Miniprotein binders against b1l550. Designs and how they scored, part 110

Target 1, 279 residues: b1l550
Amino acid sequence: MRLPEELLERARDIHSEAPSHRIKLDRVGSFGLKVPVEFKGFLLLAEADVWVSLPEGRRGVDLSRQVEAIYELSNPPKDPFSLCREAAISLLEKLNYADSSGVSIRFDAPLQDGESLKYYGVEISSIASDEIINKIRVEILGMTACPCTAELIRAYKSSEIAATHTQRSLGILEVSTKAEHPDPDKLASIIERAMSSPLRTYTKRPDEGGLVIRSLSNARLAEDVVREMIHLFLEEFGHLPEDTHILAAVRSMESVHMHDIYAERSFSLDEIRKEISSH
Below, E stands for the ipSAE of ESMFold2; O stands for the ipSAE of OpenDDE; V2 stands for 0.75 times the mean of E and O plus 0.25 times the DockQ between their complexes.

## First folded at step 11 (miniprotein)

Design qo9 (at its last fold request DockQ between E and O 0.94; V2 from the best seeds 0.82)
Fold by ESMFold2, fold request of step 12:
Structure qo9 (fold): chain B 279 residues (1-279), chain A 82 residues (1-82)
Amino acid sequence: as target 1 above (279 residues)
Amino acid sequence: DPVKEAFKYFMEAYKLIQEAWRLLRKGDVEEAAEEYEEALEKLEEALEIAKEAGNERLIRMIKKMIEWVKEMIEELEKKLKG
């Protein structure tokens, strides 16, 4: 009963066989891996995806080598950005038939807020091919003003105290660059600073003969929040390579029935500078 | 295995580049330039090995990183002068 030996040899060779159809695949990988990471002193449970390209002449990927690339580097837990970038390179080394590799790591980032914490979503990735491209996406919930034209006209005409209608909105910044991943806390700060300003209230004093002090709402529309995000991003990160690509967006989190807004702009640094300098 | 050896030097260079990024965040421009220069040395070693192995994909990857590192050194030298 020597048949197991032949089956074992055949199993070992299956990944290197030619497929029935010689078609390359862009991404072959494992997703939803759980990896511990250390972010700014916090130990977090992150979720990772790993993949490589597969040439037309190769049937499969050695799955154990693929997951080894990230797990080998994740013990002990370390900085998710170095883990992401180095795992992408390690994938390309371990599976050297591939043209490209990629790693994505997702986690909820805590942010100190005095006595309490707030959290925002972070997804980083690194794609290694002829170049290594580092991408980060930050999503943070906030409040935006949602004034309608009729409500603004009514507030200014009939009341000296402006009313502001606010809604929950998701602010998004996504950056792709050859340089280091931007600090996600700085991206989150840009989004928060771009969102609604606080309300101020003033009242008229009758005894002073008609002096009027008005309460004004400085509400920001989703479109203006996106513009402010871009402005603030350029102040903080204008030093990144000129081919760095950015996406800035705001999406309403409330129901379709009320006022559902989405605003978006994507650009490279050299592209936006040309646009701004033409005005 | 020359391909694995070339990747070893490439990874060493990339770690030096990451250290240069860390130094730049601290404002240590001269030290960051030194790390980039050491990374360039490691990349040149990786390139020689990759050429001997005939691995064209790895050669392109190393060459593009060399080009970028040289550009970064030039930028940092301008900062130090001015």
Scores: ipSAE 0.783, ipTM 0.931, lowest interface PAE 0.9, mean pLDDT 81
Fold by ESMFold2-Fast, scan of step 15:
Structure qo9 (fold): chain B 279 residues (1-279), chain A 82 residues (1-82)
Amino acid sequence: as target 1 above (279 residues)
Amino acid sequence: DPVKEAFKYFMEAYKLIQEAWRLLRKGDVEEAAEEYEEALEKLEEALEIAKEAGNERLIRMIKKMIEWVKEMIEELEKKLKG
């Protein structure tokens, strides 16, 4: 049963009323929306959050307008980057009381893995205010091998390729820029190349042996991985604006410990270049 | 609504900027410069409408984008000459 339109004229406009307390809110929106996106030939189910700032004098946000903004742009499905950027602009247009808007879209990205696919995590956002800032976070698992234990066992066994413990490590690259969102496949590649070896969805015994040998021959501390990620990032994305901000991090799930090892570095392109040049 | 009209031109400009990014990924520098120049025209239209509307925040947003697009055009012109 649809309620009569006459009720809309008699109902209070709650959203435009003064709030109980005159406090600005930074983000008010619709979170956990399911949206289809087209990513490199794949149709994927993504999850989106959309929000706007709410001024101190206004009680609420028109949530229907937020949902309309992203739904209008998601049919037919398009790439998640253009959807994210365009929806953020659309939110400011549709919700004129807002000082800023934001859109976040997250999905598992397919990556070619021999004859199969593997998946890595992608979260992108666009925040529109006096400028548009595009942010991407890529997370992918790889393998690390401990060089300390490798050296100790090598001394004991007199072997050039020493046995050591290996573990899954989560590599993280996060980039905030006024330019285009970096290609997540390239960010994932940087992370994997910085690791002792990549992980696979499916391996036969010879391939599995090769990954283990690669990892053991390329033993790296979490600290080594973060430095290598930064080095590789600068080679691939050093052309981005100088005010671009990057977070590089690794979380190693140590197989010989009850706890993880974590290493990170945050920097702007301007900052890191000056630091590297000072040596 | 002049504010909505300004946002229409701003969105058109941003779509052209996104197309320039796509062309740059393909190495089509000359075509990308053309897209940025068209985006600049749309941004100038958006700026005039925003000024007439007196929306200071939108004016700042458009001006920052104009500055960025002009920088990109200059970089691409240097690349094409070199």
Scores: ipSAE 0.750, ipTM 0.917, lowest interface PAE 1.2, mean pLDDT 87
Fold by OpenDDE base, look of step 11:
Structure qo9 (fold): chain B 279 residues (1-279), chain A 82 residues (1-82)
Amino acid sequence: as target 1 above (279 residues)
Amino acid sequence: DPVKEAFKYFMEAYKLIQEAWRLLRKGDVEEAAEEYEEALEKLEEALEIAKEAGNERLIRMIKKMIEWVKEMIEELEKKLKG
């Protein structure tokens, strides 16, 4: 049932009224929308958030226009990167009172693992204001082996490959840039290569054994993983603008402790280049 | 609506920039440069319209984008000459 247009004309535009308190809001929008996207030949149902700023003189945001902006662009389904960027711009166009807009799109990205699939987490964002800033966050699980315990066991019992405890570790790369969103598969690869070994969805016994041996032969602290992530990132993405901001982090779900170990570094490309050159 | 028209040109320019990025990923530097040049033309048109409309926010956004596109063109020109 649609209300008659005549009734709508009589109704006050609540959103355009002055608020009781003249305070600007940074983000007002719809969170948890479901939008189809095409990624690497897969049609995925992603979760999306859309928002705009609200000036101090306006009571509310026209939420229907926000939803319209992203769904108009999502049919037919397209890549989530262009969808995110174009939707952010469209929001500013449709909501001309807004100083800034933002879109976030989240999904599990498929990654080929032999004859099976594994996945990594992706969050793509674009914020439009005076500039368009593109942000991507990639999260993928790997395996780490502890070098400290390995050294203790090696000291106790001479072995070419020392036993040590292993655990799942979540690697995180977050990149914010005025340039194109970095390739999420490349980011995921950097994280996996920074770990002691990748995780596999399906392993036969020989493959499993090899994976464990690899991890033991490449034992790394959480700190080592983060530093390796940064190193590999600079090699692959050093061409990005100098004001590009990066967060590299790892959360190790320790097998010998009840708590997790966490390590991170936040930096800009110009900052980290200066740091490395000074050593 | 001049603001809507300015956004139209801006969006067209941004799509050209996205195409330039795609071309660069393929190694097509010359074609990418052409897309950036076309984007620049669209942005300049958008800027004039936005000025007429008196939309200061849009003017700032377009100006920053113009500066960035010019930097990209310069970088690509250096790659093509080297």
Scores: ipSAE 0.809, ipTM 0.941, lowest interface PAE 0.6, mean pLDDT 92
ESMFold2, look of step 11: ipSAE 0.712; ipTM 0.913
ESMFold2 (binder alone), look of step 11: mean pLDDT 85; pTM 0.817
ESMFold2, fold request of step 12: ipSAE 0.705, 0.724; ipTM 0.909, 0.914
ESMFold2 (binder alone), fold request of step 12: mean pLDDT 85, 85, 85; pTM 0.815, 0.816, 0.815
OpenDDE base, fold request of step 12: ipSAE 0.781, 0.779, 0.784; ipTM 0.931, 0.930, 0.932

## First folded at step 12 (miniprotein)

Design e11
Amino acid sequence: SWKKVRILFVFDPEKREEVLEFLKRLARELREKYGLTVLVYTENGKIRIFVKGDPEAVDKFIEEVLKELEKLGIEYIVLVEEGDPEAVKRFLEELRKRLEE
ESMFold2 (binder alone), alone request of step 12: mean pLDDT 66; pTM 0.593

Design e12
Amino acid sequence: SWKKVRILFVFDPEKREEVLEFLKRLARELREKYGLTVLVYTENGKIRIFVKGDPEAVDKFIEEVLKELEKLGIEYIVLVEEGDPEKIRELAKKLAEELKK
ESMFold2 (binder alone), alone request of step 12: mean pLDDT 77; pTM 0.742

Design e13
Amino acid sequence: SWKKVRILFVFDPEKREEVLEFLKRLARELREKYGLTVLVYTENGKIRIFVKGDPEAVDKFIEEVLKELEKLGIEYIVLVGDPEAVRKFIEELLKRLRE
ESMFold2 (binder alone), alone request of step 12: mean pLDDT 67; pTM 0.597

Design e14
Amino acid sequence: SWKKVRILFVFDPEKREEVLEFLKRLARELREKYGLTVLVYTENGKIRIFVKGDPEAVDKFIEEVLKELEKLGIEYIVLVEELSPEEAKKLAEEIAKRLGE
ESMFold2 (binder alone), alone request of step 12: mean pLDDT 68; pTM 0.635

Design e15
Amino acid sequence: SWKKVRILFVFDPEKREEVLEFLKRLARELREKYGLTVLVYTENGKIRIFVKGDPEAVDKFIEEVLKELEKLGIEYIVLVLDPEEAERLAKELAEKLRK
ESMFold2 (binder alone), alone request of step 12: mean pLDDT 75; pTM 0.704

Design e16
Amino acid sequence: SWKKVRILFVFDPEKREEVLEFLKRLARELREKYGLTVLVYTENGKIRIFVKGDPEAVDKFIEEVLKELEKLGIEYIVLVEELPGDSEEAKRLLEEALRKLRE
ESMFold2 (binder alone), alone request of step 12: mean pLDDT 78; pTM 0.766

Design e17
Amino acid sequence: SWKKVRILFVFDPEKREEVLEFLKRLARELREKYGLTVLVYTENGKIRIFVKGDPEAVDKFIEEVLKELEKLGIEYIVLVELSEEERRKLIEELLKRFEE
ESMFold2 (binder alone), alone request of step 12: mean pLDDT 75; pTM 0.697

Design e18
Amino acid sequence: SWKKVRILFVFDPEKREEVLEFLKRLARELREKYGLTVLVYTENGKIRIFVKGDPEAVDKFIEEVLKELEKLGIEYIVLVEEGSEEEVRRLVEEFLRRLKE
ESMFold2 (binder alone), alone request of step 12: mean pLDDT 67; pTM 0.612

Design e21
Amino acid sequence: SWKKVRIVFIFDPEKREEVLEFLKRLARELREKYGLTVLVYTENGKIRIFVKGDPEAVDKFIEEVLKELEKLGIEYVVIVEEGDPEAVKRFLEELRKRLEE
ESMFold2 (binder alone), alone request of step 12: mean pLDDT 83; pTM 0.814

Design e22
Amino acid sequence: SWKKVRIVFIFDPEKREEVLEFLKRLARELREKYGLTVLVYTENGKIRIFVKGDPEAVDKFIEEVLKELEKLGIEYVVIVEEGDPEKIRELAKKLAEELKK
ESMFold2 (binder alone), alone request of step 12: mean pLDDT 73; pTM 0.697

Design e23
Amino acid sequence: SWKKVRIVFIFDPEKREEVLEFLKRLARELREKYGLTVLVYTENGKIRIFVKGDPEAVDKFIEEVLKELEKLGIEYVVIVGDPEAVRKFIEELLKRLRE
ESMFold2 (binder alone), alone request of step 12: mean pLDDT 63; pTM 0.539

Design e25
Amino acid sequence: SWKKVRIVFIFDPEKREEVLEFLKRLARELREKYGLTVLVYTENGKIRIFVKGDPEAVDKFIEEVLKELEKLGIEYVVIVLDPEEAERLAKELAEKLRK
ESMFold2 (binder alone), alone request of step 12: mean pLDDT 68; pTM 0.622

Design e27
Amino acid sequence: SWKKVRIVFIFDPEKREEVLEFLKRLARELREKYGLTVLVYTENGKIRIFVKGDPEAVDKFIEEVLKELEKLGIEYVVIVELSEEERRKLIEELLKRFEE
ESMFold2 (binder alone), alone request of step 12: mean pLDDT 70; pTM 0.647

Design e28
Amino acid sequence: SWKKVRIVFIFDPEKREEVLEFLKRLARELREKYGLTVLVYTENGKIRIFVKGDPEAVDKFIEEVLKELEKLGIEYVVIVEEGSEEEVRRLVEEFLRRLKE
ESMFold2 (binder alone), alone request of step 12: mean pLDDT 67; pTM 0.615

Design e31
Amino acid sequence: SWKKVRIAFLFDPEKREEVLEFLKRLARELREKYGLTVLVYTENGKIRIFVKGDPEAVDKFIEEVLKELEKLGIEYLVVVEEGDPEAVKRFLEELRKRLEE
ESMFold2 (binder alone), alone request of step 12: mean pLDDT 74; pTM 0.698

Design e33
Amino acid sequence: SWKKVRIAFLFDPEKREEVLEFLKRLARELREKYGLTVLVYTENGKIRIFVKGDPEAVDKFIEEVLKELEKLGIEYLVVVGDPEAVRKFIEELLKRLRE
ESMFold2 (binder alone), alone request of step 12: mean pLDDT 70; pTM 0.623

Design e34
Amino acid sequence: SWKKVRIAFLFDPEKREEVLEFLKRLARELREKYGLTVLVYTENGKIRIFVKGDPEAVDKFIEEVLKELEKLGIEYLVVVEELSPEEAKKLAEEIAKRLGE
ESMFold2 (binder alone), alone request of step 12: mean pLDDT 77; pTM 0.735

Design e36
Amino acid sequence: SWKKVRIAFLFDPEKREEVLEFLKRLARELREKYGLTVLVYTENGKIRIFVKGDPEAVDKFIEEVLKELEKLGIEYLVVVEELPGDSEEAKRLLEEALRKLRE
ESMFold2 (binder alone), alone request of step 12: mean pLDDT 74; pTM 0.722

Design e37
Amino acid sequence: SWKKVRIAFLFDPEKREEVLEFLKRLARELREKYGLTVLVYTENGKIRIFVKGDPEAVDKFIEEVLKELEKLGIEYLVVVELSEEERRKLIEELLKRFEE
ESMFold2 (binder alone), alone request of step 12: mean pLDDT 69; pTM 0.621

Design e38
Amino acid sequence: SWKKVRIAFLFDPEKREEVLEFLKRLARELREKYGLTVLVYTENGKIRIFVKGDPEAVDKFIEEVLKELEKLGIEYLVVVEEGSEEEVRRLVEEFLRRLKE
ESMFold2 (binder alone), alone request of step 12: mean pLDDT 74; pTM 0.714

Design e41
Amino acid sequence: SWKKVRIIFVFDPEKREEVLEFLKRLARELREKYGLTVLVYTENGIIRIFVKGDPEAVDKFIEEVLKELEKLGIEYIVAVEEGDPEAVKRFLEELRKRLEE
ESMFold2 (binder alone), alone request of step 12: mean pLDDT 72; pTM 0.664

Design e43
Amino acid sequence: SWKKVRIIFVFDPEKREEVLEFLKRLARELREKYGLTVLVYTENGIIRIFVKGDPEAVDKFIEEVLKELEKLGIEYIVAVGDPEAVRKFIEELLKRLRE
ESMFold2 (binder alone), alone request of step 12: mean pLDDT 68; pTM 0.607

Design e44
Amino acid sequence: SWKKVRIIFVFDPEKREEVLEFLKRLARELREKYGLTVLVYTENGIIRIFVKGDPEAVDKFIEEVLKELEKLGIEYIVAVEELSPEEAKKLAEEIAKRLGE
ESMFold2 (binder alone), alone request of step 12: mean pLDDT 67; pTM 0.609

Design e45
Amino acid sequence: SWKKVRIIFVFDPEKREEVLEFLKRLARELREKYGLTVLVYTENGIIRIFVKGDPEAVDKFIEEVLKELEKLGIEYIVAVLDPEEAERLAKELAEKLRK
ESMFold2 (binder alone), alone request of step 12: mean pLDDT 77; pTM 0.739

Design e47
Amino acid sequence: SWKKVRIIFVFDPEKREEVLEFLKRLARELREKYGLTVLVYTENGIIRIFVKGDPEAVDKFIEEVLKELEKLGIEYIVAVELSEEERRKLIEELLKRFEE
ESMFold2 (binder alone), alone request of step 12: mean pLDDT 73; pTM 0.673

Design e48
Amino acid sequence: SWKKVRIIFVFDPEKREEVLEFLKRLARELREKYGLTVLVYTENGIIRIFVKGDPEAVDKFIEEVLKELEKLGIEYIVAVEEGSEEEVRRLVEEFLRRLKE
ESMFold2 (binder alone), alone request of step 12: mean pLDDT 70; pTM 0.645

## First folded at step 13 (miniprotein)

Design g0
Fold by ESMFold2-Fast, scan of step 13:
Structure g0 (fold): chain B 279 residues (1-279), chain A 88 residues (1-88)
Amino acid sequence: as target 1 above (279 residues)
Amino acid sequence: SEWVKIRIRFEGSPEEVRKAFEELKEFARELRKKYGLTVLFYLEEEDGVARIFVKGPREAVEEFLRRVLERLEELGIRYEVEVEVLRS
């Protein structure tokens, strides 16, 4: 049932009223919206959050204008980076009381893996205030092998390649920059190259054996993986603005423990270069 | 309040456009602080387009616009500008 529009003339504009308490809110918005996006030739269903700041003198945000902003730009579907940026700008234009806006979009990204596809997690955002800050987070699984147990078993068996436990590890790279979003496929590649070996969607026994041998020959602690990810990131993306902020992290799902191991480092490009040069 | 949307397309190399954008952004930040304005400034790098959205008292917004247009002439880069005025 649709109520008569005449009722809008009699109803109070709740959102425009003064609030009970004059307190600013940082993020008010519509979360969990389903939006179609085009990513590297694929049409994907993504999930989006949109928000704006709310000044201390205004009771509420016009949520219908938020949904309108992103949906107008989602038809036809476009790449998630342009959608993020354009929607954040549109929110500020449509909601003039806001000092800032933001949009985040998350999806599982397909990546070619031989004759099959594998998938990694992507979350991108654009936050607009007096300028636009672009953020991207990539998460992908890989394999790590324990170097400590490998050394003990090598000593015991006098083998060139020691047996050790292997486990899935989740690698994470998050980049916040005033420049364009980094290519998520390149970030995923950095994570996989830092691991003992990548994971695959489909493998036959000879290929599987090869991945295991690679992992055993390239055993790495979570701490080693994080350091290597940072090293590889600097080689690929060292040209980004010096105030670019990065989070590099690994969560290792240890096969011999009831708990996980976690290692991380946050830094700006300026900060990490000074640190590396100090040794 | 008066609202003004300014769209500027710079003609030049990516380096020239970034330099012009940064100079204009810093200038806009000083004007924002001086006149108590809300200023939103964003660069569409691929297209060389800078967008400025400013809101505040009419007299302050008019002065902001005048100062920004004067600064554009001083940047030494070719540009095209479009201005939209919305009065509340």
Scores: ipSAE 0.012, ipTM 0.467, lowest interface PAE 7.8, mean pLDDT 82

Design g10
Fold by ESMFold2-Fast, scan of step 13:
Structure g10 (fold): chain B 279 residues (1-279), chain A 88 residues (1-88)
Amino acid sequence: as target 1 above (279 residues)
Amino acid sequence: SEWVKIRIRFEGSPEEVRKAFEELKEFARELRKKYGLTVLFYLHEEDGVARIFVKGPREAVEEFLRRVLERLEELGIRYEVEVEVLRS
């Protein structure tokens, strides 16, 4: 049973009223929405957050209009980059009191790996104010092998291939830019190439042995992986605007410790180029 | 007062569009400060399409539009404009 529409004319418009305190809010919105997206030939169920700024003189946001904005654009399912960008613009257009808007979309991206699939995490955002700022975060697991323990065992046994501990490491690249979102497959590839070896969803025994030997022959500290990710990023994406901000990070789930090792670097393209050119 | 939304789309070679885009952003910064408008600039670099969105009080938005169109005409750039009235 639906209430009579006539009640809308008689009821107070709570959202447009003055608030108890005249304080601006930066983000007010609908979080945890489920939205279908089309990503590189796959239909995926993504999770989305949508928000707008709320001025000091207005009590509330029209949440139903936020949901309408993203769902109108998601039918039929679209690529998540266009959906993110156009939904942020639509929110700013539909809500006249808003000075800024934003949309985040999260999903697990399938990556073809021979005849199998593996997955990596993707979060994309578009924030609209006087310009559109696009953010993307890619997370993928790889393998690292400890060079310190490898060197000790090599000295002890006088062997060419040293044994060492290996562990899963999570590589992270986050990019914030006024340009279009970087291709997440390329970001995932950068992370995997920086690792001692990539991980596989399925391996047969000979392939598993090869993966382990590859990792042992390419032993890297978390610090090494972060530096390599930055180097590879600059080769692929150095053409982005100078004010592009990047976070490169690795969290190594150390097999010989009850704690993890973490290494990171945040930078703008402008600052990293000056740093590298000074050496 | 009446609130309106203006959408301006313009298209050309990537270099020509980028030049116009940067000049218009500087111009809009001055007008935003004067009128308190919400102005969004979006450049889709690969296809040479630029979009400007502005919303606010009708008189202020119309002044912004007039001054932007004069500048685009000086640069010889082709554009489309859509105007939408925001009803309460």
Scores: ipSAE 0.087, ipTM 0.581, lowest interface PAE 5.6, mean pLDDT 82

Design g11
Fold by ESMFold2-Fast, scan of step 13:
Structure g11 (fold): chain B 279 residues (1-279), chain A 88 residues (1-88)
Amino acid sequence: as target 1 above (279 residues)
Amino acid sequence: SEWVKIRIRFEGSPEEVRKAFEELKEFARELRKEYGLTVLFYLREEDGVARIFVKGPREAVEEFLRRVLERLEELGIRYEVEVEVLRS
């Protein structure tokens, strides 16, 4: 059911009016949109935010054009990275007053785990202004084992594999680059390989015992995990532009404490290479 | 003054395109001191497909377009241009 088009002739164009205060807004948009995406052969339900800058002289944005921009590009469902980039460009092109635009898309990505699947978190964005800046954040759980308690137990009762506490740790890699988004599966792999062991969706007791023993034999501090993630990242993605920015972080949910341990490092590729080369 | 959108599409060596983009970004920054000019530079490195989008007052957009086309012609690059006049 539609109201008569004659109403458009006498209605004020609220969005084009001058605002009460001449203040530029950095991000105005539609947040929490549900969008289907196709990721590595899977059809997934993703959540998207779309936004544009709003100049000081304009009261409001055309929200319908924002939704149109992402929905017309998402049918049929496509690769979330291409959708993110093309929607950001489309927003900037369609909304005449905007001098920047952005899109973020969040989903749980399937990862092959033997004959089963496990899932890790992915958030991507593309921000368009003079150029496109692509950002990706990957979060995946793994296991860490404490080397400090292992050493105390070894001193108490000598053993080739010392007992220690283990805990779930969240590994985080965030990359911001002028190049296309890095492959999130490779980022997730880097995180898992930096841990004492990965987590599994399903294990039977013999396999579970083996996983625990591997973890105990590869005890790592949160600080060790962050350093290893950076090392592995440079091996896989060192070809990215030198102004690429990375955040590597670990949040360890310490099983012997009421609180978590957190370690992080932010860097550009140029910065970290100079640091490592100084030795 | 009238507002205009222009889309420029071309293909070229990623190295040559990146160099042209840096020069044109500087020029766009100069024009933005006087005008509300919005410019987007995009290069898809996989296939060397490049796009430049510009919108703003006709005078500024035409000056920017002239500089872009001059540079692309110097490089011997073939291009396509779409022009859209904005209703205000």
Scores: ipSAE 0.302, ipTM 0.734, lowest interface PAE 3.6, mean pLDDT 86

Design g12
Fold by ESMFold2-Fast, scan of step 13:
Structure g12 (fold): chain B 279 residues (1-279), chain A 88 residues (1-88)
Amino acid sequence: as target 1 above (279 residues)
Amino acid sequence: SEWVKIRIRFEGSPEEVRKAFEELKEFARELRKKYGLTVLFYLDEEDGVARIFVKGPREAVEEFLRRVLERLEELGIRYEVEVEVLRS
């Protein structure tokens, strides 16, 4: 059913009215939109959130204008970074009462894995106000092996390569910067290189044995992985602006416990360089 | 009311553009407080272009643009400006 448009002449413009309470809202928008994106030659289904600030004197936002902003820019599908940035700018252009806007886009990114593909999580955002701040979060699973149990078993049997428990660990790198979004494949690579070994989509028995032995020979605590991720990040992305903010974290899904182990560090590039240079 | 958006492109080496971008960003924050305009800065480092997007009433936007262009001239930065009128 479609109501007659003549009713619009008699209906109140609710969104433009004064609210019951004069309170500014930070984010008001359309969340959970499905959008196609083109990422490194793949056409992917992504999920997007779009929002704007709402001043204290206005009751509501024009949600249809928000959806128009991102869908116009998503056809034909483009890279998610340009889409994110351009949509944030477009929202600010279209909604004259807003003093800030933002867009987040989430998708599973394919990564070449021998003769197959594996996937890792990517969430990007662009927030526009008096400048654009770009954020990216990458999450990828890897394998860790416990060095404590390895050492105990080595002592028990006097073996050079001791048996120990292994588990899947989730590595997380999140970067907020005024520069372009970092390449998520490079962030995923940093996480995987910090682990005891990467995970594979599938392996043949000899290759699987090799990964296990690599993990056992490269046993790492969650704390070790976080420190290595930070070290590798600085090697790859130390050129970013000094006020770039990073979160590095690992959640280890301990195979010998009913609970997980978690380690994290957040820092700015300026902060971490001063810390490292003092030692 | 009539709203105007302005895009200002800075051209030069990436280092030169970034230095100008940072200096003008702070200057524009001061002007935003004075004129009450919405001002957005962003830097496209791939092609060495920085952009300033400004929206508000025409008179205020044009005064802001004049001030920014004067500052760009003082800094010796090459620029291109595009003006678009937003109706309604």
Scores: ipSAE 0.013, ipTM 0.495, lowest interface PAE 7.4, mean pLDDT 82

